VH-VL binders against DNA polymerase sliding clamp 1 (pcn1). Designs and how they scored, part 17

Target 1, 249 residues: DNA polymerase sliding clamp 1 (pcn1), of Pyrobaculum aerophilum (q8zty0)
Amino acid sequence: MAKQVLTYIDAKEFAYIIDSISVLVEEANFLIRNDGLYLRALDVSRTAMVDLAIPKESFEEFPEVEELRFGLNFKELKKLLRRVKKGDKISMEFEEGRVRIKLIGKSVRSIVVPSIEVVGEELPTPKVVYTAMVKAASDVLATAVKDADAVADEVKFEASEEALIISASSDKGEVEVKLDKNSELVYEFDVKEPASARFSLEYLVDITSKTSKISDIVTIELATAKPIYLSFDIPAGGKISYFIAPRVE
Key: E = the ipSAE of ESMFold2; O = the ipSAE of OpenDDE; V2 = 0.75 times the mean of E and O plus 0.25 times the DockQ between their complexes.

## First folded at step 11 (VH-VL; framework fv_sonavibart)

Design n4 (from n1 with light chain Y50K; at its last look DockQ between E and O 0.59; V2 from the best seeds 0.00; counts 0 for: unsure alone 73.6 < 75)
Fold by OpenDDE, look of step 11:
Structure n4 (fold): chain C 249 residues (1-249), chain A 131 residues (1-131), chain B 103 residues (1-103)
Amino acid sequence: as target 1 above (249 residues)
Amino acid sequence: QVQLQQSGPGLVKPSQTLSLTCAISGDSVSSNSAAWNWIRQSPSRGLEWLGRTYYRSKWYNDYAESVKSRITINPDTSKNQFSLQLNSVTPEDTAVYYCARDEGSPASIEDYFGPDAFDIWGQGTMVTVSS
Amino acid sequence: DIQMTQSPSSLSASVGDRVTITCRTSQSISSYLNWYQQKPGKAPKLLIYKASSLQSGVPSRFSGSGSGTDFTLTISSLQPEDFATYYCQQEYTFGQGTKVEIK
């Protein structure tokens, strides 16, 4: 079997992607298809899902395969990625039974890890009809969620024709962030029907904080008492997205 | 033990409304870990999912596109049952109709993958659409 | 919409035979595939869920395997009571069925 190589130009961006994914899982399977790199995984509680899709055009080198699956432990990978510098590339060389990961910069650092298959199910896409879509500055969401986390363990999203309201309340206090549809921080606003849902802050704080390092824009899709959908466009191409199940009353 | 008992007429005239009821025992129609489905079977169309009703803090309904404009599935918590109404029936709606349960996962993303496995079925009701 | 294709549509087998039924789905990634057994005049009965999990009360001679778009139901040793029609299902869609008949 011919040696296959995957090379992502911006290793730092890739590191952020890994950081974002690792919020939900410690390890996961990547899938290489003829058109791109994919990952889909649920957290242990199965209340949140992460989805990664990076087209082959985003890579400097891309394997020519119909399908290649490989699992990685993100803790080990992060050890390598901690020292990533601006301008570094990351390459993965796929051999039989192992993967060589290289950081290419002023020097070349590499680790070899076994090709593992993470135990897990292939996941379908959640079926949700969303009634509200808001594109906004990702840092605004991250800040709002962080503020909410300071006072409560859950956050409420309410979308109306006029605004998206992110709020939290407890005996510790109340937080409310209002994103008006005409705000400069709101790039798109489409609410077909009002939507309201509550979500655990368990993952949201880290998801939003880490993904904001990848993309300045977040797309929020909401439906009443349905999973929230958060998507982040990757500058090099592709998308990282999350589904978070609503709190059940 | 969970059981589903179906009832309703087996003969419906064209353009009329098909009505069936499924009584639940051993579980609740408002269970947050279940969804209640209607599925029909015919030689021409095979097994066809029609829709479901389920409670997740509020009531939801999912309908197949093929019957969406004509179908209504309603829960009845007082009787612990759910019903099927299919309007404007034609001979193409002739089939054996089944009610069935699929188990959900409360507060899980899996609950939104669509119907899981249908583990409990009613006995089926043959409905013939004929003048 | 998901398309489900079973193969074969029908097969003849004898008691004790190993029977294999295949289901192909148009969906690219999902292991949430289920198998049902249906006998004449009866409702379908769940055999396998999530591609390979045996439903409670189902004999161990039934097994499911597969991933991606290709799945298989296997009966290791066909019993007289196993002559029936088998269906795969994913989300809202059922396969057209495979009838297992007596040879």
Scores: ipSAE 0.732, ipTM 0.877, lowest interface PAE 0.5, mean pLDDT 93
Fold by ESMFold2, look of step 11:
Structure n4 (fold): chain C 249 residues (1-249), chain A 131 residues (1-131), chain B 103 residues (1-103)
Amino acid sequence: as target 1 above (249 residues)
Amino acid sequence: QVQLQQSGPGLVKPSQTLSLTCAISGDSVSSNSAAWNWIRQSPSRGLEWLGRTYYRSKWYNDYAESVKSRITINPDTSKNQFSLQLNSVTPEDTAVYYCARDEGSPASIEDYFGPDAFDIWGQGTMVTVSS
Amino acid sequence: DIQMTQSPSSLSASVGDRVTITCRTSQSISSYLNWYQQKPGKAPKLLIYKASSLQSGVPSRFSGSGSGTDFTLTISSLQPEDFATYYCQQEYTFGQGTKVEIK
């Protein structure tokens, strides 16, 4: 009997990871390799990409497989994960055409869902040479984009040698958030060349809100009129990250 | 209809600089969705991408690793052209040189996976590097 | 980086034949593979982009298919004007070409 089970010790953290992915897509393919769990997907408008990598060392149990690919609809999984409590583990048992998912805590709650066929192709990494990098408190970014959303449908990121400025403006008002390189909320600041770009707020509010529950640190990378790169280190290991295409003049 | 018209000398001496120009009609060199490329072709190397220039709120250049120390590609917005300069040429640089457009959608992540297809090509310029 | 190999390197065919040219990559890639036709003394001409999308103005006898590491250009009924060299391309890399000659 081959053992094809994956167990993540922090089901609540896993739930936040799933919530973060589901901002962009309702279903996606997961890829299990000998060394970890992977996912990469574009939203339907193809303006944003999510990338997940979790090494096998981050799991309590991990399948012994060369490669296992399964598609999952997040609607049913999220219903189960809504009931996650502190201390719960999550287990996924892979069978032909289906996945048995368990929340293991004071009680065991489980569902069986089909492994669905999600049409997709292997996506390459966007080719961007970033000139500005800021590592900061993730809730500060989440608050900044939420404030921008109150007045506009797009937000401007401007990195200079001294600060990152996040701003939005419309006939409703103006918002500006300045992250000075010397702020205690800025952990790393590396601007080789000033950078400026504008982005739709369509996904940013939910991305930053959901991912701030995974990590209290965000890495922001910018280049003028290029996709923004947002990455969040997962405490148990691995990374979830996003590319968002810029608005065009 | 977009057209690319090349000009420049067909004979260059070793160690000198190869200079070519590509004139654009029906599109702008500063188009926010296009990139402007130089590609060469020789019997020994086949088709070989050299680099590109493009405007996305600022000018960008991408150059092939094999020539990055010798190549410069510059736009000229007033003449609606872009140029190739390849320094310190040797007989191995003998080839037919083409300019080409790739057209993308910068509002899509797909635009950043690499160049889109080269949909418009110049007529080609045979450049011989010889004494 | 990705190596691209076209097969065959040349072939002979008659008008009306179905011609199939393959492009194999050393690693699985996206469907962002393009096909070009080149006649002697002329620049390449784009035929197919994103593996299967027909460029405007290209005859419908040309079609592209494939994904992963294997891609195919098909000419359903070869015409006299189709004798040329064909190239695949992904990102900044071109295949070595396939010459289609009259038999």
Scores: ipSAE 0.757, ipTM 0.846, lowest interface PAE 0.8, mean pLDDT 90
ESMFold2 (binder alone), look of step 11: mean pLDDT 88; pTM 0.919

Design n5 (from m1 with light chain A25T H34A; at its last look DockQ between E and O 0.88; V2 from the best seeds 0.81)
Fold by ESMFold2, look of step 11:
Structure n5 (fold): chain C 249 residues (1-249), chain A 131 residues (1-131), chain B 103 residues (1-103)
Amino acid sequence: as target 1 above (249 residues)
Amino acid sequence: QVQLQQSGPGLVKPSQTLSLTCAISGDSVSSNSAAWNWIRQSPSRGLEWLGRTYYRSKWYNDYAESVKSRITINPDTSKNQFSLQLNSVTPEDTAVYYCARDEGSPASIEDYFGPDAFDIWGQGTMVTVSS
Amino acid sequence: DIQMTQSPSSLSASVGDRVTITCRTSQSISSYLAWYQQKPGKAPKLLIYYASSLQSGVPSRFSGSGSGTDFTLTISSLQPEDFATYYCQQEYTFGQGTKVEIK
């Protein structure tokens, strides 16, 4: 009975990753393959999707398996993760029907949780040909989305050859944030064709707030009336990303 | 009741352009939840998706890689129709050509995985490519 | 690039038989599989979408199941009008067809 253990070097970063996923779902399947840890899930309304990929090089210990799939409820995992201290590692030991989760620092704290059967489908990547890409400071996006939420329940993203405009309007007022392509807060700007779409703010405030704790940089991809793609790099080559479906007229 | 009615010539000479039209009744070619497809069927290749056109605040086209260099699909909102042009045809383009609707849910991420199903089909047009 | 293989390529059955047709995909990519019925000289007719959802107006004797790479269409009690060719479809790809003939 070979030991199947996964150990991530930065437990606090892992906690932020779980918090970010938890915006959309209360439970999901993780998939361990020979090259990394993966997760892909839709929220209950099927309007948003989260995608996680962490290469095995990000782990101090990684199972030697062809494929291992397990489901977790994030409520219990998040209770443990609130106790994370800086410098802690997190490990998961996979057993029949359960997972032993440890926070490893000066002391070791652990819980055992059931591995649950999450009814779900293996999800393909949304097929969108994006026409605009902007890489910018993640806290600028988080602030823009928070400002939009103060006045409306939806936000508009407009990419032109010169700028990305994030705006919202309602009876309460108007908000506009302009990210000029030459701004020091814009690191890459590639607009092949102007793009415009509107999105619900239901998840965006929490997504952008939590993921800005993971990465200082967000990659934003747009196409007119298509899902927005937001991606955030995790140190050592990992990525957490989101697709959010547009509002329909 | 939504119906698709095809029209166009059944014989085309090699190297020429195959042109077909699909008329829509009971729905709009600019529907924000539908996409309008061309699919062909031959004994050698079976059912083969060629491409689609659809409106989501602007017009979009998706084309199969196998025909991408030769195909054009255009909407006509004034006539509520969409067309197929396939250039430089060879005898291997001989097939029954169908227009078909796929109906999606653009407010759902799942709409962007590809067509769920083709729920409404035209009657089919046999196109023979021969000298 | 998805390849779809239906099994069997043809079968013979009697009215009242339970008929099962299988569609296997080359990779596990989606549960968004559809089933169609096609009679000679006619366009395909949608029966099942999302692997198991019955299209409006389709008799309840048709059912679909499966996920991953293996999907099944079942006709619980074959009727005379059910002799046809059946196709599966996922995204833009169709299976080669299964011909159901009278025994």
Scores: ipSAE 0.703, ipTM 0.831, lowest interface PAE 1.1, mean pLDDT 90
Fold by OpenDDE, look of step 11:
Order: structure tokens, then sequence, then C-alpha cells
Structure n5 (fold): chain C 249 residues (1-249), chain A 131 residues (1-131), chain B 103 residues (1-103)
């Protein structure tokens, strides 16, 4: 088999992607198809799902394969990525049974890891009809979620025709962040039907804080008592997105 | 023990409305961990899911595209049952109709992949569309 | 739309035989596949869920396996009461069925 190489130009961006994915899972399978790189994984509790899709055009080098699956342990990968510098590239060379990961910058650093097969199968897409969609500044969401985390273990999202309200309350206090549809921080606002749902803050804080480093814009899709869908466009191309199951009342 | 008991006429004229009811015992129609489905079976079309109703803080309905324009599934909390209405029936709607439950956990993402399985079924109702 | 294809459509077997039924799905989806048994005049009965989990009360001679696009229902030793039609199901789609008849 010919040696296959995957090269992502912005290693720092890739590092953030890995950070974002690792919020839910310690390891996961990547899938290389003829059109791009993909990853989909559920957390252990199966309450959250992460989805990654990066088109082949986002890569400087892309393997010529129909399908290639490889699993990575993100803890080990992060050790390498901690020293990423601006301007570095990241390359993955796929050999039989192992993957050579290179950070290419002023110097070339490499690590060889076994190609692991992470237990888990391809996951279907959650089927949710959303009634509210809001595109907003990602840092606003991250801040709102962080504020909520300070007072509660869950957060409420309420979308109306006028605004998206992110709130939390407990004996420790109350938090409310209102995103008006006409706010400069709201880029798109479409509410076909009011929507309300509550979510655990267990993953949301880290998801939003880490993904905000990738994208300045977040798309929030909401339906009453349904999983929230958060999507972030990757500057180099592609998208990282999350489904988080609602809290049951 | 959860049981589903179906009722309704077995003969419907073309262009009329097919109406069936499924009574639930041992569970609640408004259970947040169940969905209540209608499925039909015919020699020509096999087993075909038609739609479902379920309560998740509000009532939801999912319908198959093939019957979406003609189908209504309504819950009745007072009687702990749910019904099927299929309008403008044709002979192609002749089939055995089943109500069925799919159980899941709304707190899990897996619940939203679609029904994992239909674990409880009604006894079935043969509905013939004929003039 | 998901397409489910079972093979074979029908088979003849004898009591004690090992019977294998295959279900292929058009989508490479995880183990969220169920198997049903249906006898004439009766509603389908759930046998297997999540590809390999045996439903409560179902005899252990029934087993499910597979992943991705290919799944299998196996009856290790066919019993007289097992002559029926079997269906696979994924999401909202059912297979066309496999009729297990007496040889």
Amino acid sequence: as target 1 above (249 residues)
Amino acid sequence: QVQLQQSGPGLVKPSQTLSLTCAISGDSVSSNSAAWNWIRQSPSRGLEWLGRTYYRSKWYNDYAESVKSRITINPDTSKNQFSLQLNSVTPEDTAVYYCARDEGSPASIEDYFGPDAFDIWGQGTMVTVSS
Amino acid sequence: DIQMTQSPSSLSASVGDRVTITCRTSQSISSYLAWYQQKPGKAPKLLIYYASSLQSGVPSRFSGSGSGTDFTLTISSLQPEDFATYYCQQEYTFGQGTKVEIK
C-alpha cells in the first residue's frame, strides 16, 4: 500500500479542533474518505455527540483513498500539540498499523503512534426538527455558559421571536443573558416556533470555550426539549458541531 | 405489563378517512421515555412506518413522507390512548395496521437516532379500502 | 432514505438446523438494528435490539451480530415454533422479510 499523507496547514487550528473534540472523548476514530476527514463520537454517558467534517480542500495534502479509518488517543496527541507554534503545519503519515504525526515548523518534530481502533461504530445523525436558529458571536455564548456555570449545573435556552435567552438559576444565584435579534452580536435570527430546553453544563462550558478559539461565530439550533445543536465553521474549511441531549424534567 | 389494544372499523370506502385507536395499559401516552407509533403491513409495501406521537414537555408528531399530507396521530391523555387518522384513502391503503411503542431515554443522544426497536405491539387491525 | 435488504427472501430448513438471515442497510450506521419474528395473523415480535441484544423472554438460540452495513440473525437450532417470517429494522425502515419454511 502506498504511503498516504494528510497535511493540515494550520497546526494551531488543528490543535484547537482536537481540544474541542477531546471535551467529549479521550480517543476516537477518524475517517478519511475521498472527499474529506470525518469524526463522530459520543461521550461515555451518550448525552453528547461531536461531529467533525473537514473537506479535502482544507488540506495541503490528502490521501487518495476510498476509506481509511484510524483511531487516535487525544491525550497523547495533545502532548505533541502543546508546543505548536503559529505557522506550523501538521502532517499525518499513515502506515500499516501506525501513524506518524509531524509538526512542521522551524524544526520538524514527529511522533509515531499505533493506529488504534477505538471501540465504536459509525453513528447516525440525530434527527431533530429545529424551530429556532441563531447565529451569534461565539464568545457571547461561551461567556453566557460560563456565567451560568457559576450558579448552576444546568442552563436554559429560550428562543422567542424577539430574542434568545440563556439563563440559569439556583440557590447560588441567577444568570440571564439576552441576545436580541437586532443585536450586533447576532448575525442571523430565525425562530419559526418558540423553543425552550435545559442542558447540563458539564460539557457546554468546555465546548464553547474551546470552540470559540476556532470560530468567532456559533450557530445555535434549538427545539423544545430536544438536543441543542451547536455548529462552528472552521476557518480553513469544514465544521465542528455538537449535539447535547436535554435535561429531562 | 404494557399492552396495546387496537380498535376501529376494518372497512373504509375510498376517499373516506381511516380511523383507528390504540389504548395503552401499563404505561402513559405522555411518557417522556416512549413514543407511540402506527405501522402498517401489506403484501405490496411490507412493513411501513407511518408516524408517531410522543410527549417531550410538549407534544410532537413525526410522520412518514409517504402519508404526511394525509395522516394525523393524536394522543388522548384522558383515555390514555392515541389515534390514527388517514384521510382520502385508496385501495393502496389496505393493510393491517399496528400500533407500537418505541422506548428510549430522552436524556441520551441515541434516542434521537430514530426508534431503536418497537418492543410492544397492538394486535393489529385489518383495514380494507373498498367500495 | 434507508434501504433494507434481507437475504434470502425465503429459505427452507428442518428442525435442528442452523439458520442464518442477513440484513444489509444502505447506510453505514451503527448497531441500532432490530430483528423481529412474525407469525401469520400476529404482530411482529421483537427478538433482538441494538444488533445483538436479546429481548427479554426470547430464547438464547436467537442471536444477532454485525456492524456497519451488514447484520445477521442466527438461529442456532431451529425449533418447530421458529417457522415464521423475520424482519430487520433500522430507524423507520423495515426489511422485506425472510420467510423460514419447513423443508
Scores: ipSAE 0.861, ipTM 0.917, lowest interface PAE 0.5, mean pLDDT 94
ESMFold2 (binder alone), look of step 11: mean pLDDT 88; pTM 0.923

Design n6 (from n1 with heavy chain D116Y; at its last look DockQ between E and O 0.90; V2 from the best seeds 0.00; counts 0 for: unsure alone 74.9 < 75)
Fold by OpenDDE, look of step 11:
Structure n6 (fold): chain C 249 residues (1-249), chain A 131 residues (1-131), chain B 103 residues (1-103)
Amino acid sequence: as target 1 above (249 residues)
Amino acid sequence: QVQLQQSGPGLVKPSQTLSLTCAISGDSVSSNSAAWNWIRQSPSRGLEWLGRTYYRSKWYNDYAESVKSRITINPDTSKNQFSLQLNSVTPEDTAVYYCARDEGSPASIEDYFGPYAFDIWGQGTMVTVSS
Amino acid sequence: DIQMTQSPSSLSASVGDRVTITCRTSQSISSYLNWYQQKPGKAPKLLIYYASSLQSGVPSRFSGSGSGTDFTLTISSLQPEDFATYYCQQEYTFGQGTKVEIK
């Protein structure tokens, strides 16, 4: 297998991406195709899915392959990425059975990890017809979810023609965040049909907090009692997105 | 034990409406962990999924594009059954029609990849479209 | 739309034979593939789900394997009651079937 190199210019951004993905999984398979880098993984409970797509144009160097699959343990990767500084680049050199990951800055740090064949399933895309779409400031969502987490184990999303309401309630208290369609924090608002669904906060808190470091904007898609879809545009290009299964009534 | 019992006419004239019913026993049509499907089988088209109805806080319907404009699947909670209505039938709609259940976990993302598996089937109803 | 192709379309075998049926899908979707058995005049019966999981009540001589785009149904020792048509299924799409006939 010929040596191939993948270089992402903003190592810090990449670190945030890895951090966001690692909320659901400890390890996952990346897929390099001729047009980009991809990752799709389910958490152990199969209640949440993360999807990463970064086009090849987002990379300074990109392998010339039809398809290359490699698995990484994020715990080990994060050890290196914790040292990332502004301006650093991250490079991955693919060898047979191993990946050399370089953090390139004032100094060059590298680790070699085995290419883990993560028993990775090529997952299909969840098929959900969404009736509500809200594009809003990502920090607003993160804060709302965090507030909800303070009082409950689950959060309710309710989309109407007028607003998106994020709420939680328990014996500990009640939280309600209302995003009006005309709010300055709402950039797009399209509700074809009212939608309501409840979700576990198990992953949402970390997902929203980590992804907000990647993108200032979140796209929320909702349908009644269906998985919520959260998507975040990566500044360098690409998208990281999540499906969270609804709580069963 | 979950069972599906089909009923309806086996002969339909062209341009008329095909109507079939599937009675459910041992499960609820409004189960939040099941979907209720219609599938047909013919020598020319093989096994073909037509659509499904299922309850997830509200009723949902998914239809195959091939019949979307002509098909209606309705649940009847009072009778614990669901029906198939296919309008404007042609001889191409001649087939054995089956109702079937796909069971999944709505709490799992995998439930939304599509029908997981059709584990329970009705006995089938041969429907002939002929003048 | 997903395209599914089974191979072969038909085969002749004898009791006791090892029978292998393959299913190829146009979309790589790992293990979300099911196998059904259908006898004349009867509805399909689920045999294998999730590529390799044996449905309750199905004899252990049936097994499923595969991933990605290529899947296989195997009958280790064909029994008289196994002469039937077998279908693979992924999402809303079924294969065209494989008829297992008596040699």
Scores: ipSAE 0.779, ipTM 0.875, lowest interface PAE 0.5, mean pLDDT 94
Fold by ESMFold2, look of step 11:
Structure n6 (fold): chain C 249 residues (1-249), chain A 131 residues (1-131), chain B 103 residues (1-103)
Amino acid sequence: as target 1 above (249 residues)
Amino acid sequence: QVQLQQSGPGLVKPSQTLSLTCAISGDSVSSNSAAWNWIRQSPSRGLEWLGRTYYRSKWYNDYAESVKSRITINPDTSKNQFSLQLNSVTPEDTAVYYCARDEGSPASIEDYFGPYAFDIWGQGTMVTVSS
Amino acid sequence: DIQMTQSPSSLSASVGDRVTITCRTSQSISSYLNWYQQKPGKAPKLLIYYASSLQSGVPSRFSGSGSGTDFTLTISSLQPEDFATYYCQQEYTFGQGTKVEIK
């Protein structure tokens, strides 16, 4: 039987990817196909979905398989990943019922964890026709949602043909961040139809904080009273993205 | 108790417009958790979803690709009903037409995978397209 | 587009029989599959949603199982009122139906 090994050159980037996924879930299945690594999971309340796709070309080593599914608990994996240093690689060796995970640098550190099979991991894609798209600096979004969290438990996104407005209001105060389409922090702006929706801040602060360490750019897509779509291109290739269901009016 | 009551003519001439209405009792056409569908049934195509209308801070319509160029579904909040207009009908449009509710949970991502289930149906209207 | 195939297309059974109907999809749909019963001249009636959850007011002799691509509707002890056509559905697509007839 041939050994099945996956190697990612930037272990620190991989650690940020795991941190970003773990905002929503404590464990999930990864799916390896002949063209890449995939993960799709809902949080326990089913209000948010994370989607990961990394093409095989982004890996130094990639298994030759038709399909391989493995599940991980992220708490133990994150303990290993705290020891990642700049320049380390990470490899995963898939064995019967377990995964050997190595940090490879000047020295090698490793753990062995059991693989988990989780029923129902092939989730459909949410069917949303978005009418507004804004590509902007991810740190600006992270700061805006953090400011909103200081005053409220929900945040409003409003896209007009001129700007994206991120706002929150409560008895504690009021926050508004305006991203004008001509701002140096807005890289693309395409609003076919104005869009407005409100979202829980439960996950948004951690999502935007963690993902801003992966990518300096966020793509934001909106439609009135529909899930927000946030996507972050991974520098080595691939994408991590999120759907968050709207608050009901 | 939610009920859907259909009305409209059972015979339509080719090239004309098929028009049906579904009246809602026990629920609102503007319900923030429901969508209002038209589904038809024929021996050759079986059960076939045509489209829906629903309110989520604004009115939305979704239409099946097979009829998208010919179909219109309109809500009427004042009468608490919704309609089907199907233009340029042919004998291939002969079917029993049903209105149906799908009730979702818009605060869940799962609501956006598609209709959860069609839990309430109208009585059906047999529409024959013939000269 | 996800293709859905029910098996069998029809079956004959007696009152008291255990009846099993299957629905197979061309791609995985997790557990987002529903079952309906339809009697002649009537609209479909929802029986089971999310593969295995019984709709309110549906007798407990009906059950559903499966996930992914293979799903089953079971009637544990067929009753006279259960002679009907049964449909599976996911998203906007319905199976072709399974007619359950008296033997």
Scores: ipSAE 0.712, ipTM 0.836, lowest interface PAE 1.0, mean pLDDT 90
ESMFold2 (binder alone), look of step 11: mean pLDDT 88; pTM 0.922

